VH-VL binders against Uncharacterized protein At4g14100. Designs and how they scored, part 28

Target 1, 181 residues: Uncharacterized protein At4g14100, of Arabidopsis thaliana (Mouse-ear cress) (q67yc9)
Amino acid sequence: DEPVPTPWPHQFHALMFMNYSGDLSMIDLWYDWTNGRNFNIIQEQLGGITYDLEWNNGTSFFYTLDESKSCRSGQLEVGILRPNWLDGAKYLGQQNVSGFLCNVWEKVDFIWYYEDVETKRPVQWIFYTGREAHIMTYEVGAVLEDEKWQAPVYCFNKEKKSLSTKGALSEFKGYKEKAAL
Key: E = the ipSAE of ESMFold2; O = the ipSAE of OpenDDE; V2 = 0.75 times the mean of E and O plus 0.25 times the DockQ between their complexes.

## First folded at step 14 (VH-VL; framework fv_barzolvolimab)

Design t4 (from s3 with light chain S30Y Y91R K92S; at its last read DockQ between E and O 0.60; V2 from the best seeds 0.80)
Fold by ESMFold2, fold request of step 15:
Parts: C-alpha cells; structure tokens; sequence
Structure t4 (fold): chain C 181 residues (1-181), chain A 125 residues (1-125), chain B 107 residues (1-107)
C-alpha cells in the first residue's frame, strides 16, 4: 500500500531557497485556494524581484515594481494548482534530505516532490527545468492581505496581453490536466 | 519589436582575445537570460554560456570554462562575451540569444525565442 | 552531453510537399525539445518549443511531436520561404545541445 501525497492546505505560506545551477533566489510562495490565487515572489540573490501572480480564472501576471515597470500578462485556460494536484503521482520510495526522511513522488515533465514522512510537510521540490527549491519554512493557514494581491496598473493593457500571452504563457505542458487546476 | 544587435566582424591572431557585444531592445532586459551560441563554418550550433543580466550570474559549457567570460550592463541593456586564448578552431559566427527566465512554476528557460544577427570571428595565422 | 541525432542530413522537396524531419536524443529529454529554422547567412528562428508548442507568429503548417528520445518536425505544405536548415535542440540537461541540422532544398 503506497503512501499518498498530502493535499496542499487551502492556504499557506512557504519560504523557499531556490538554486538554478548556482543562480540563487529566495521565494515567498503564498498559496490561497480559498480565494483562487497563487503568488510566487522571486527575489534573486544578486538581482531584482519578480512577482508571479496567478489567478484561478487563468489570469496571469509576471511583473516588477522597479523603474522598468515591467508586466507580462495573459489569460490562460488553466488555473492555479489544486490542493490535490499530486493525485496520481508516481511514487519513488524514501530518501533522506537535509535531516528529513522523505517520501518522493514524480510528476513527469514537472517536478520531483519530497515530503517529510513524519510531519507530511513539503521539504524539497526539484523541477524538470533544473531548478531545486528547498522549503525553509512552511506556515499552514497563513494568509497574505488582500491589498497585496493587486497587480500594478501597467499590467492592464489589452494589446500588450494579446501580443505576449500565448507564446509566453503556454509553456507549461506536463501536468496540464490536473495540477494546473 | 524585440531586437538583439551584435557588434561587427573581428579578425584575430591565435592567442589573442575578442570581446563581442549584444545590444538588446524592445523588451525588459532583466526578464530574460542571454546566451551565446557559435556556429563554425559548415558545422552545427554549439552553446557556450548563459548570463542572468539581473545580477550577472553565469553558467558555462565546460568546454569553454576558463576562456569565455560573460558580462552584462543593465544601464545599456548590453551583454558581452570575451573569449581568450583564441585558436583557429574558434573561427565561427557567434550569436547571442535570449530565453525567458520565469514561466508558471518555473516551467520556462532554455528555449531561444530571439537571436542576434551573429558576429563573424576569424582566427588565423 | 546529450547527443541529438537528426535525420536526414539533407532532402530535396517541391513547393506543396509534406516534409518530415526526425531528431533522436541519446537519452530521454522528456518533452524538452525546441526546433529552429535557419536561412543562409541568417540567425536561427524559433519554430517549436516543448516538443509540440508552436512559437507565436509561426505558421500552423509547422507541427512538432514526440517525447522521450524521438521527435519529429513536420511541414504540411512546403512554401518557398521554408527552404532552409532546421535544427532540434534539447534543454533537459546542461549543456544545451543541438542536432546536426537538416538542409531542406528545392527539387
């Protein structure tokens, strides 16, 4: 009887340390299934901050708050990850990671997922793109204030969205039918 | 419109160095990585290295490590590659190309959607 | 390094023909393959990413398919502007590597 991955809590905050072949960043993940929204705030160690704001209706914004006032926006057919997005993942057994004994699952073309056997918290996510995220803190029930979820005014441009949306925002492929909802 | 405009052709002697430039326009420079790829006469494409313009982090193909140096200047939206200890086998067209840093759940990168026009480097005698 | 082997190295075709080009990886690259078109003396142009997703602005006569080790690029009805070299590329592992290319010539 194989262990099953724990569904994500409906609301949580995680602080992640991400390593992409030496390109280091810290990420604040605010997951909010209750309000249909997901926020990855990506702070590069040697660079700026990218805000990845995703809504369950498919609205997607990648923006900055610096002088560039950059925003890449679009309308996707796929919403945020559902709490049970790991259903059907391939179990790979147990491994020790950073002092945690973890159950490990794989979603092909997306992620290797490490979950602590004892507490059922996520410990490490390795993405197929080569990015490795270590979950430094995991705060179940944490909620980011509604005001913080507001995308900047420069994200709202219909011509800009039309020109950039499909090419840039249709990149995710391997887990479309389940996890992206 | 996105553009990557590269510096002009170079002729060098073996043992010299060359520094190539790639000027970006029409997009937010720090939203993309800049890669360098070369194509020797009659040969295929060979990836050299990548730079993150935000903080200057670089990742090199082992074949070029120690000889290639990538830099970027955010104020001019320009990326540079210096190749040292040139030899005749380094004769090629050198391209810069960009790939998107972040997509949903980190699903992007490594797909070169725009390329510069290329810079010919000739190393002889 | 992952070796990307393209076939054929060249082919001759007429306008209107259906053309297929294959690319085989030395190990699984899952769906992490892109295709590029390169005209003589020009930089490559992106056609397909993620094995099958059409780059914005690329005509729908181009299609990509495959996963794992075997990939194809198909041009359903060859046009005069499609005579060029075509390259596959993997991004599953460092370093990124390209296929040797396929030259599509007028018959």
Amino acid sequence: as target 1 above (181 residues)
Amino acid sequence: QVQLVQSGAEVKKPGASVKLSCKASGYTFTEYYINWVRQAPGKGLEWIARINPSGGHTYYNEKFKGRATLTADKSTSTAYMQLSSLRSEDTAVYFCARDLKYGRWFSSSGYFDYWGQGTTVTVSS
Amino acid sequence: DIVMTQSPSSLSASVGDRVTITCQASQSVYSYVAWYQQKPGKAPKALIYGASTLQSGVPDRFTGSGSGTDFTLTISSLQPEDFADYFCQQRSNWPYTFGGGTKVEIK
Scores: ipSAE 0.839, ipTM 0.892, lowest interface PAE 0.8, mean pLDDT 89
Fold by OpenDDE, fold request of step 15:
Structure t4 (fold): chain C 181 residues (1-181), chain A 125 residues (1-125), chain B 107 residues (1-107)
Amino acid sequence: as target 1 above (181 residues)
Amino acid sequence: QVQLVQSGAEVKKPGASVKLSCKASGYTFTEYYINWVRQAPGKGLEWIARINPSGGHTYYNEKFKGRATLTADKSTSTAYMQLSSLRSEDTAVYFCARDLKYGRWFSSSGYFDYWGQGTTVTVSS
Amino acid sequence: DIVMTQSPSSLSASVGDRVTITCQASQSVYSYVAWYQQKPGKAPKALIYGASTLQSGVPDRFTGSGSGTDFTLTISSLQPEDFADYFCQQRSNWPYTFGGGTKVEIK
């Protein structure tokens, strides 16, 4: 039998080094299936920090905490990735990637997923859009305190809500067929 | 409300340089990439380069490396493209376009949801 | 570079007609194809991304389909405002490349 991807822990924290055709960033990923929430804190190289807060009910916030106090919110068609979102992915065999022996799976039209054979930890993710993620840390069971999962107050003003209903995060739609089971 | 407004037409001699501007409005300038694309007469669209206004990172089509230079001014929400060593083959309409930087799990990257009106650059002796 | 072969280069149609434009990639680009509309002297307008996802505000008479190498833009019932140029784009591989365009003219 072919190996199957290790389901995501219900709660974990990961730091990711991101490369997109040389455009570098770091993502602080907090995955919390138990409480139905996902958080991507994105630090762009020599740029700003962007907060991508996702709830399993489909509500998402995309904001900054700088002086601009930028915030967009929207209702997406689906929630956060399920722990077993890689189920059904095509096994491509083992590869040595950056010095790690990995099992490699392909979720067609979405991602190549590299998992360390020995530790079962994710090593690298390559998205079909060209984004590369290098998993720098992987802390199973780590949880971000509840207070930090709150979008800023300016995300909830009348104007922002109006923008949300008009599809302020429309670009965040359309991934469900690619990533969902 | 999202708009990309480009500078006016340019007429240049071979060997000269041109600098085009693209002023963005109606959104947070740093949240999206700006791409430049051109269309020569009777030809299709050709991608030139991308800039991330947030940090200033640029990525170029190999064909234009060394001749094209992208910059962005966050204070004015304006992207610029300078093209040097102009030749007749550079005669084209040049567009700037907003690129969806992310999307959920980066699924929307490379989609140009808003475009400028274009700038005609004519290179002739 | 990935070549996007778009066809036809031009077509004549009447209001109410069903119009089909195709784009063939030289290699698989999965579902990462976008479609745009452009009228003379105007900025291109985004129609479809992800092969089949409709841009917000675009009428549902526009539909995109396909995966891998073969993609189609369909206008179910051509309207007067739909006479324009259309072009496809792959956003799977760098450099991004575009189809040659299709001019939809009034018959």
Scores: ipSAE 0.914, ipTM 0.952, lowest interface PAE 0.4, mean pLDDT 95
ESMFold2, look of step 14: ipSAE 0.772; ipTM 0.862
ESMFold2 (binder alone), look of step 14: mean pLDDT 90; pTM 0.927
OpenDDE, look of step 14: ipSAE 0.857; ipTM 0.925
ESMFold2, fold request of step 15: ipSAE 0.760, 0.794; ipTM 0.857, 0.871
ESMFold2 (binder alone), fold request of step 15: mean pLDDT 90, 91, 90; pTM 0.915, 0.930, 0.927
OpenDDE, fold request of step 15: ipSAE 0.901, 0.859; ipTM 0.946, 0.924
ESMFold2, look of step 17: ipSAE 0.751; ipTM 0.853
ESMFold2 (binder alone), look of step 17: mean pLDDT 91; pTM 0.930
OpenDDE, look of step 17: ipSAE 0.842; ipTM 0.921
ESMFold2, look of step 20: ipSAE 0.751; ipTM 0.862
ESMFold2 (binder alone), look of step 20: mean pLDDT 91; pTM 0.929
OpenDDE, look of step 20: ipSAE 0.742; ipTM 0.899
ESMFold2, last read: ipSAE 0.793, 0.819, 0.808; ipTM 0.872, 0.890, 0.886
ESMFold2 (binder alone), last read: mean pLDDT 91, 91, 91; pTM 0.925, 0.930, 0.930
OpenDDE, last read: ipSAE 0.858, 0.850, 0.914; ipTM 0.926, 0.922, 0.953

Design t5 (from s5 with heavy chain Y32F; at its last look DockQ between E and O 0.46; V2 from the best seeds 0.70)
Fold by OpenDDE, look of step 14:
Structure t5 (fold): chain C 181 residues (1-181), chain A 125 residues (1-125), chain B 107 residues (1-107)
Amino acid sequence: as target 1 above (181 residues)
Amino acid sequence: QVQLVQSGAEVKKPGASVKLSCKASGYTFTEFYINWVRQAPGKGLEWIARINPSGGHTYYNEKFKGRATLTADKSTSTAYMQLSSLRSEDTAVYFCARDLKYGRWFSSPGAFDIWGQGTTVTVSS
Amino acid sequence: DIVMTQSPSSLSASVGDRVTITCQASQSVYSYVAWYQQKPGKAPKALIYGASTLQSGVPDRFTGSGSGTDFTLTISSLQPEDFADYFCQQYKNWPYTFGGGTKVEIK
């Protein structure tokens, strides 16, 4: 039998190094299935911090806490990734990645997922977008304080929403739906 | 209103340099990449380069590496492209266009939803 | 580089006609394809992204379809304001590349 991807812990914290065609960022990922929320805190190299806050009810926020007080929000038809979201992914075999022997799965049009054979920890995520995530830390059971999960007040202002999203591509469409397939 | 406003037309001699500007308004400048695309007379579109205004990271079409230099000023929400060693073949309309960088990890940017009006650059002896 | 072969280079049509433009990628670009409209002396205008997603404000007579290597832009009923040039683009691989364009002109 082919190996199957290890379901995500219901709660974990991961620090990720993201490479997008040389555009680098560090990402704090807080996954909290128990409370139905997911948080990506993105530090761009020599740039600012962007907050990607997701709720399992489909609500998502993209915002900054700097002087711009930028915020975009949207409502999706699906929630955050379920722990077993990789179920049904195609097994591609084993590959050495970053010094780790990994099982590799593909979810078409979404991700190549690399998991350490021994520890079952994620090692690398290569998205079909070209983004490459290197999992630097993986802490099972880690939980971010509830107070940190609150979008800023300006995220709920209609004026701010219109300014931030007007004319922009709808980045919310197809995202979680594709991942949830 | 979301818009990109570019600088005026340029006329240059071969071997000279030109620096074009693209001022963004109506949105958060750092949330989008700025791309530069040119269009020679009667021809198609050619992608030149991209800059991340947040940190200043740039990515260039290999064809333009060494000649094109992108910069961005967050304080004025303005992107710049300098093109050096100009040739007659560089005669074109140059466009800036935004591309959202942070929708989702899994949602690919790359579609240019807002464009500047274009800047005509003429290179002639 | 990924080559986007766009066809036809030009076509003549009448108001109300169904117009179809195709782009073929030299290799799979999944659904990372955009379509643009450009009128004389103007900048391109985004119509479709993600191969099939309509850009905000664009009339629904415009539809994009396809995945992998073959893509299509369809105008179900051509309107007077639709006479223009159209371009496809792939944004899967660097460098981003465009089709050669299609001029839709009045018959």
Scores: ipSAE 0.770, ipTM 0.905, lowest interface PAE 0.6, mean pLDDT 92
Fold by ESMFold2, look of step 14:
Structure t5 (fold): chain C 181 residues (1-181), chain A 125 residues (1-125), chain B 107 residues (1-107)
Amino acid sequence: as target 1 above (181 residues)
Amino acid sequence: QVQLVQSGAEVKKPGASVKLSCKASGYTFTEFYINWVRQAPGKGLEWIARINPSGGHTYYNEKFKGRATLTADKSTSTAYMQLSSLRSEDTAVYFCARDLKYGRWFSSPGAFDIWGQGTTVTVSS
Amino acid sequence: DIVMTQSPSSLSASVGDRVTITCQASQSVYSYVAWYQQKPGKAPKALIYGASTLQSGVPDRFTGSGSGTDFTLTISSLQPEDFADYFCQQYKNWPYTFGGGTKVEIK
């Protein structure tokens, strides 16, 4: 009787406009559950581009391609978000948002998620940190060419750090050693 | 070695302004926000403002809006804070501190993991 | 502004003691709390973020707990280097705010 959030398609591309208290960015999100990878390409307003490349084996890269050629690498305990990561979310009812009637869910300490009642497409999600993502395009089945998923060489010449996911986000992580794949 | 190195102590009269610097080294300057925090003698910590060095976006504590101005120079990896119309109650140690902009799922921790050594500003007639 | 009320303002303890410091937010900050240590004449050092996540390089005798409005920093077995001031901080809402501090002194 209560609506259930639509699982994420296994592959999609979304263009997002992100607003963090006036700190603005445009983000290309490439989600690819089939190949165990997730890519956020973050263009900051009047600023640079940050590449956030995540793999289902827990490998994580945050890098630039400008003259700084920087990379922060790490190994997470868990992979990328599962298509059904909203399972068990708390339903908050319906709300008119940005000219869309949306069903709204909450994952405590993570996100408020807004889904168009008519089309079942994501419209908006708001992180608990106050980052507000507006979905501008949503291309189900879109796949980024494999060659674009390659982290640059300088990501592999740095000391790796284990990234902690303990706390608010732990419910999204696989804690079993054989839960990969 | 990751460091934030701040400019030296300042002595000012009421009504003057001060411009403090914070030079980053050992990390990618644009990967982190730079925050400014002050600590008056015998008092706690007070957050002043934050800058995104990538595009220069700033966000100010309302208490300091109109008096504090944050800037950043990417070419020198240096952040600046100017505080104008100084009063005796502005006497404090001023720190710069960084926090990570992006974590997985945009879960930036927001905690200040590296701090500068602090700059003492004394406002006295 | 979210007020962070920290208790106690000071305490005296011996090496080996279990020390507990509490912090209460005037409204829910969920898990967006950090803890800092500050030694005399030094800048603060991050210990805990996300209420309970240990910062890299921090000994595991430090633990953070809580969510919502009530938060605790615990030092399980106090060491000589742990005598310092401690501050909580919320980063859920603008402006970010700090607790008043707790001075941990040698008894």
Scores: ipSAE 0.790, ipTM 0.870, lowest interface PAE 1.0, mean pLDDT 88
ESMFold2 (binder alone), look of step 14: mean pLDDT 91; pTM 0.934

Design t6 (from s5 with heavy chain W105F F106W; at its last look DockQ between E and O 0.40; V2 from the best seeds 0.67)
Fold by ESMFold2, look of step 14:
Structure t6 (fold): chain C 181 residues (1-181), chain A 125 residues (1-125), chain B 107 residues (1-107)
Amino acid sequence: as target 1 above (181 residues)
Amino acid sequence: QVQLVQSGAEVKKPGASVKLSCKASGYTFTEYYINWVRQAPGKGLEWIARINPSGGHTYYNEKFKGRATLTADKSTSTAYMQLSSLRSEDTAVYFCARDLKYGRFWSSPGAFDIWGQGTTVTVSS
Amino acid sequence: DIVMTQSPSSLSASVGDRVTITCQASQSVYSYVAWYQQKPGKAPKALIYGASTLQSGVPDRFTGSGSGTDFTLTISSLQPEDFADYFCQQYKNWPYTFGGGTKVEIK
């Protein structure tokens, strides 16, 4: 009889305002279970943009599209969050959050998850790291164009980082404000 | 080679200020936080503060708030800590250390994986 | 502040020994614990994060375990280069805090 968390739609876009003890960012989250991929485009307050591209086969990229040509890549044991990743979460009851009545669940060592009782939309995520995400928009069924899911070539071969960003990477520069707005 | 290289030893009188530097190389400076940690002679480790080099956001241990000031210069990949109103108990080795800002699932992967060599600050009359 | 109580403060061991160091937090830090090795006059070196995840480049003779308040670092077969000080650290709550350290000495 306890409410269960709503499984994530297979495809959605969310704009999140992230607060980490006053360290602020805006994040565009593109979740795409259908194609086994998840993308966070992270704009830091007065800072740069980090692209977090994750694949269900465990391939992980954190990169920039600026002159630094930064890319941290890896092959991990776990893919993206599955739509039912909250199955088995501990229900903590209802709480009013900023005028939204929410059901609240906890996944220990990860998250407190706040879901609007009426609309079943996520409202707030509080991570055990101290990060707090406020869900500003939530667009079920939204799909990011396939060509935007491409990690830069320097994620695969570091000598290509010496290439000019004008020639090699101009098409990989993401939608900073556009992807967020 | 990923490294943090710190400025040289300092000798100061009580009441003075010191400004320490921590130069990063071999990695993208803005991908990591820079933390400052000190170790008094024969003592354990004490965390002082953290800066996000992207945008300059800082967070301080309350014990040092008002005395410690962290800054970062992205153009030189260098973090700085200024400690004012020095006391004899501030005599310590001061380390800078990085931790990764972003891990999977909107969380951090953890620990200070790279440390600078340390800067000895001696406060004596 | 979360107090990290580390035990023992020192121990003597021989090459090949199994060594166990414990760390106890004054309140739950879940799995947000790291372990560091520090040799005299040197900076700490990260061994373990997330209580049990081995840092890249660290030998697999180091293992970490625990969650909540009780944490353990184990060295399965001590090597000559492992004689050092060891510290736990919590990174769940501000300020980050460290255990008092364990000196592992040659017997």
Scores: ipSAE 0.780, ipTM 0.858, lowest interface PAE 1.0, mean pLDDT 88
Fold by OpenDDE, look of step 14:
Structure t6 (fold): chain C 181 residues (1-181), chain A 125 residues (1-125), chain B 107 residues (1-107)
Amino acid sequence: as target 1 above (181 residues)
Amino acid sequence: QVQLVQSGAEVKKPGASVKLSCKASGYTFTEYYINWVRQAPGKGLEWIARINPSGGHTYYNEKFKGRATLTADKSTSTAYMQLSSLRSEDTAVYFCARDLKYGRFWSSPGAFDIWGQGTTVTVSS
Amino acid sequence: DIVMTQSPSSLSASVGDRVTITCQASQSVYSYVAWYQQKPGKAPKALIYGASTLQSGVPDRFTGSGSGTDFTLTISSLQPEDFADYFCQQYKNWPYTFGGGTKVEIK
């Protein structure tokens, strides 16, 4: 039998190095399926920090905590990835990636997923968009305290509610099928 | 109102350089990429390069590498494009346009939703 | 580079007509396609993104469809203000590339 991807822990923390055509960022990923939320804290190279707060009900916030107090919010048609979102992915075999022997799966039009054969930890995620995530740390069971999951007050201002993630909303079309949500 | 306002028309000799500006207003400058696109007279659109105003990362069309240089000033919300070693073939209207950086880190940003009014660059002897 | 072959290069139509413009990508670009309208002396205006999502403020007589390699922009009932040039774009792969354009002229 072919190996199957390891379902995500219901809670974990990962530090990722993201490469998007040389545009680099460090991402603190807090996945919390138990509480139906996901948090990406994105440090752009030589730039600022963007907070991507996602809720399983589809509500998302993109904001900064700097002087600009920028915030975009939106209601998406999809929630966060379920722990077994890779179920049904096509097994592509084993590859050496970043010095790790990995099982590789493809979810068509979404991701190539690389998982260490021995430890079952994610090693690399290559998205069909061209973004490449290198998992630098992977801490199972790690939980971010609840007070950190709060969008700032200015995210709830009426004037800013109209600022949605329209530019990326279309990218969620078919996401449910892709992510098996 | 969200808008991109570009600098005025330029007339240059072959071999010269030109620096165009694109001032953003009505939105958070660092939340979007700035792209540069040109259009030769009676021709289609050609993508030149993109800059991330947040950190200054740039990505260039190979055709323009070495000649085009993008910069951005966060303090003034202004993006710049310098094009050197100008040729007659560089005669075109040059546009700046924004596209959103983040929806999801696994998703594409999207289309160019806001454009500058364009800057005409004429290269002639 | 991904080539976006747009057709036709020009067409003549009357007010009220249904107009269709096609764009074919040399390889799959999934739904990472945008459509723009450009009037003489003006910058392009975004109409569609994600192949089928209408930009805010754009009349619903404009519709985008397609995925993979074949895409279509449709104007259900051409209005006087719709006579313009139209361009498709892929933003799946670098470099971003545009179609050759379609001029919609009055018959």
Scores: ipSAE 0.728, ipTM 0.889, lowest interface PAE 0.6, mean pLDDT 91
ESMFold2 (binder alone), look of step 14: mean pLDDT 91; pTM 0.935

## First folded at step 15 (VH-VL; framework fv_barzolvolimab)

Design u1 (from s5 with heavy chain K101R; at its last look DockQ between E and O 0.67; V2 from the best seeds 0.00; counts 0 for: pae E 3.4 > 2)
Fold by ESMFold2, look of step 15:
Structure u1 (fold): chain C 181 residues (1-181), chain A 125 residues (1-125), chain B 107 residues (1-107)
Amino acid sequence: as target 1 above (181 residues)
Amino acid sequence: QVQLVQSGAEVKKPGASVKLSCKASGYTFTEYYINWVRQAPGKGLEWIARINPSGGHTYYNEKFKGRATLTADKSTSTAYMQLSSLRSEDTAVYFCARDLRYGRWFSSPGAFDIWGQGTTVTVSS
Amino acid sequence: DIVMTQSPSSLSASVGDRVTITCQASQSVYSYVAWYQQKPGKAPKALIYGASTLQSGVPDRFTGSGSGTDFTLTISSLQPEDFADYFCQQYKNWPYTFGGGTKVEIK
């Protein structure tokens, strides 16, 4: 009786406009369930580019390619979002959003998800933190070349000492666990 | 060694301005927000403002908007706060503090893991 | 602004005691609460974030719990170095706000 969220395609690319109380960014999301990987390429407004690269075996990298050459890496217990990660979401009815009639779902303490009724495409999602993602393009079947999925060498040159990356990766774990619930 | 090192103590007259510095080291400066928090003598903590060093976006507590100005210099990994039109009630220790800034749509910044040592600002006649 | 009401404002305890400090938010902040320790003349030190996640290098005698509006910091066995002020902080909504603090003193 109630509509259910459309499972994510196994491979897609989306360009997202992100707004967090005026702190703006553009994100290229490359989702690739077939090869067990997903990639967020994040351009901050008037700022730098951050790369968030995740693998289904739990390997995760958060890095830059500018002169700072920063990389945070770690091993998480969970992989990338499954295509059906919205299963069990609570249906909230329909709303008009930016000229689209959308079905709306909620995963409590995580996200509100807006899907166009006619085309079944995501229109926006809003995190409980107040971050808003507006889907600007949605390219089903798009695949990023394998070479682009390689974390830079300096993600691997870090000697294990003090485990200074542990606290920095806790948000990766929290996000994936909330999505799985 | 991750640290935030702040500028030295300041003594000011009412109506003056002060500019405080906060130099970051041991981490990637643009990956974290820099927040400014103050503590009046014998009082609790009060959040003033936040800057995203990556692009310079700022967000101010309305109480300080128009008097506080945050800037950041990526080349020296240094954040600054200028506070104008000083009053005696601005006498406090001023801290800078960082919180992890993800560009990811689901990250939750706002918890401060590293704090500077504080700068005492005294406003008196 | 979200008001964080912290209790008690002060307590006296002995080494080895179990102490409990509470914070109540004026509206739901979900799990976006942090706890800090501050010694006289020093900057705050992070203990807990996300209501219950222990900061790296913090001893496991510190535990945080709660969600929504009611939050608790517990020190299971007080040590000499734990005599300090403790603050909660919400980071769900602007502006970020802190509890009034709890001074933990030696009895």
Scores: ipSAE 0.403, ipTM 0.775, lowest interface PAE 3.4, mean pLDDT 86
Fold by OpenDDE, look of step 15:
Structure u1 (fold): chain C 181 residues (1-181), chain A 125 residues (1-125), chain B 107 residues (1-107)
Amino acid sequence: as target 1 above (181 residues)
Amino acid sequence: QVQLVQSGAEVKKPGASVKLSCKASGYTFTEYYINWVRQAPGKGLEWIARINPSGGHTYYNEKFKGRATLTADKSTSTAYMQLSSLRSEDTAVYFCARDLRYGRWFSSPGAFDIWGQGTTVTVSS
Amino acid sequence: DIVMTQSPSSLSASVGDRVTITCQASQSVYSYVAWYQQKPGKAPKALIYGASTLQSGVPDRFTGSGSGTDFTLTISSLQPEDFADYFCQQYKNWPYTFGGGTKVEIK
C-alpha cells in the first residue's frame, strides 16, 4: 500500500522560509484546529510584518500593526484547512530534499507536499503558484496565547481606507476550496 | 482615492538613460507590488519588471535584465524605473501598475487593478 | 515564455450586440488570467481577474470564463462606452505576458 500523508496535528507551531522567485519571507505559522483558527505572521526580508489571521467560520483578516494600520478583511465560504486536507493526494514516491528522505504527494493544481519518511514532519511545500515553503521548525501541540489572536480595532472600522482591497480575498476562496477537496 | 501618478514625458538620444517615477497615494504603498509595463505605439503590452516596495525585492523580465533598474522610496511612496542604453525600440508609453502583495502561501496575485497614467518615452537621434 | 494568443485582433459590433473575445495560452495558466480595457490615450483598466472574477466597479455585462488554456471575455450587451481595446494577461509564470489585444469598433 502507498503511504498516506500524515494528518496535521490539531495544534502546532511552525517556522517557515518562503521563497517566491527569490522574494523571501519568514512565516510564523500557528495552526489551531481545536479552536478553529489559523495565524500566519509574515516577516518579509528587509521589509515589514504582515499578519494573516484566519478563522474557521470563514472570516479572514490581513493587516499590519505599523503606522499605516493597514487592514483587509472578508468573509470566505471556506474555513481553515482541516487536519486531513491532503487526503486523496497522489503519491509520487520518495525524494531526497534538503538532506531529508521524503514521501512526496501531489494535489493537482495546488501543491507538492514533502514529508520526512522517518519523522513524518513536513519538510517542504511547493505550491503551483511557484512559492516554495521550507519548514524550519515543527512543534506539535504548541498554541499561541488567546490574546494574540485578536485583529486590531481598525480592522472593524469600515471607514478605514485600507479596507478597500476586500475583493482580493476572494482569490483565496478558490484555492482553499480546492485544497479542501 | 487610490492613484498612481507618473512623471512627465521624456525625449532621449540612443544610448542615454531615463528614470521614470511613479507616486502612489490613497493606499498603503508597501502593501502592493509595483509593476512596470510598456506599450509601443500601436502595439500590445509588455511586462518589464516588478518591485516589492516593502523590502525592495525585484524581479525582471529577462529581456530587460541589465538595462532596467527598479527602486522604491517608502518615505515618499514613489517607485522608480531606470532604463539605460536606450534604443529606438524603447520608444513607448511606460506604465506603472500595482498588484496586491500576496500575504498567504497558497494563492497568487497578478492582476493590475490600478495603473498610472503612463509616461511617453521617445528615443530618437 | 507563455504566449497568450488573443482573437480576434479586431471586430466591429453595434450597441446591444454580444461580443466575445478569446485568449489561448501556450500552456496551462490555471485561472491566473486577467482582462483589461484600454481606451485611446488612457491606461488599461482592470475588468476581470482570476479568469472569472469581476473587478470592483465593473458592470456585470462583462463576464470572464475559462481555465487552463482557453479563456473568454464576453460583453453581453455592448454599450457605447465599451468601444475600446481589450487585453488578456497571464500571471501564472514569469514573465507575465499579455495577449495581442482586440479592438472593438463601431460597425
Scores: ipSAE 0.530, ipTM 0.841, lowest interface PAE 1.0, mean pLDDT 91
ESMFold2 (binder alone), look of step 15: mean pLDDT 90; pTM 0.928

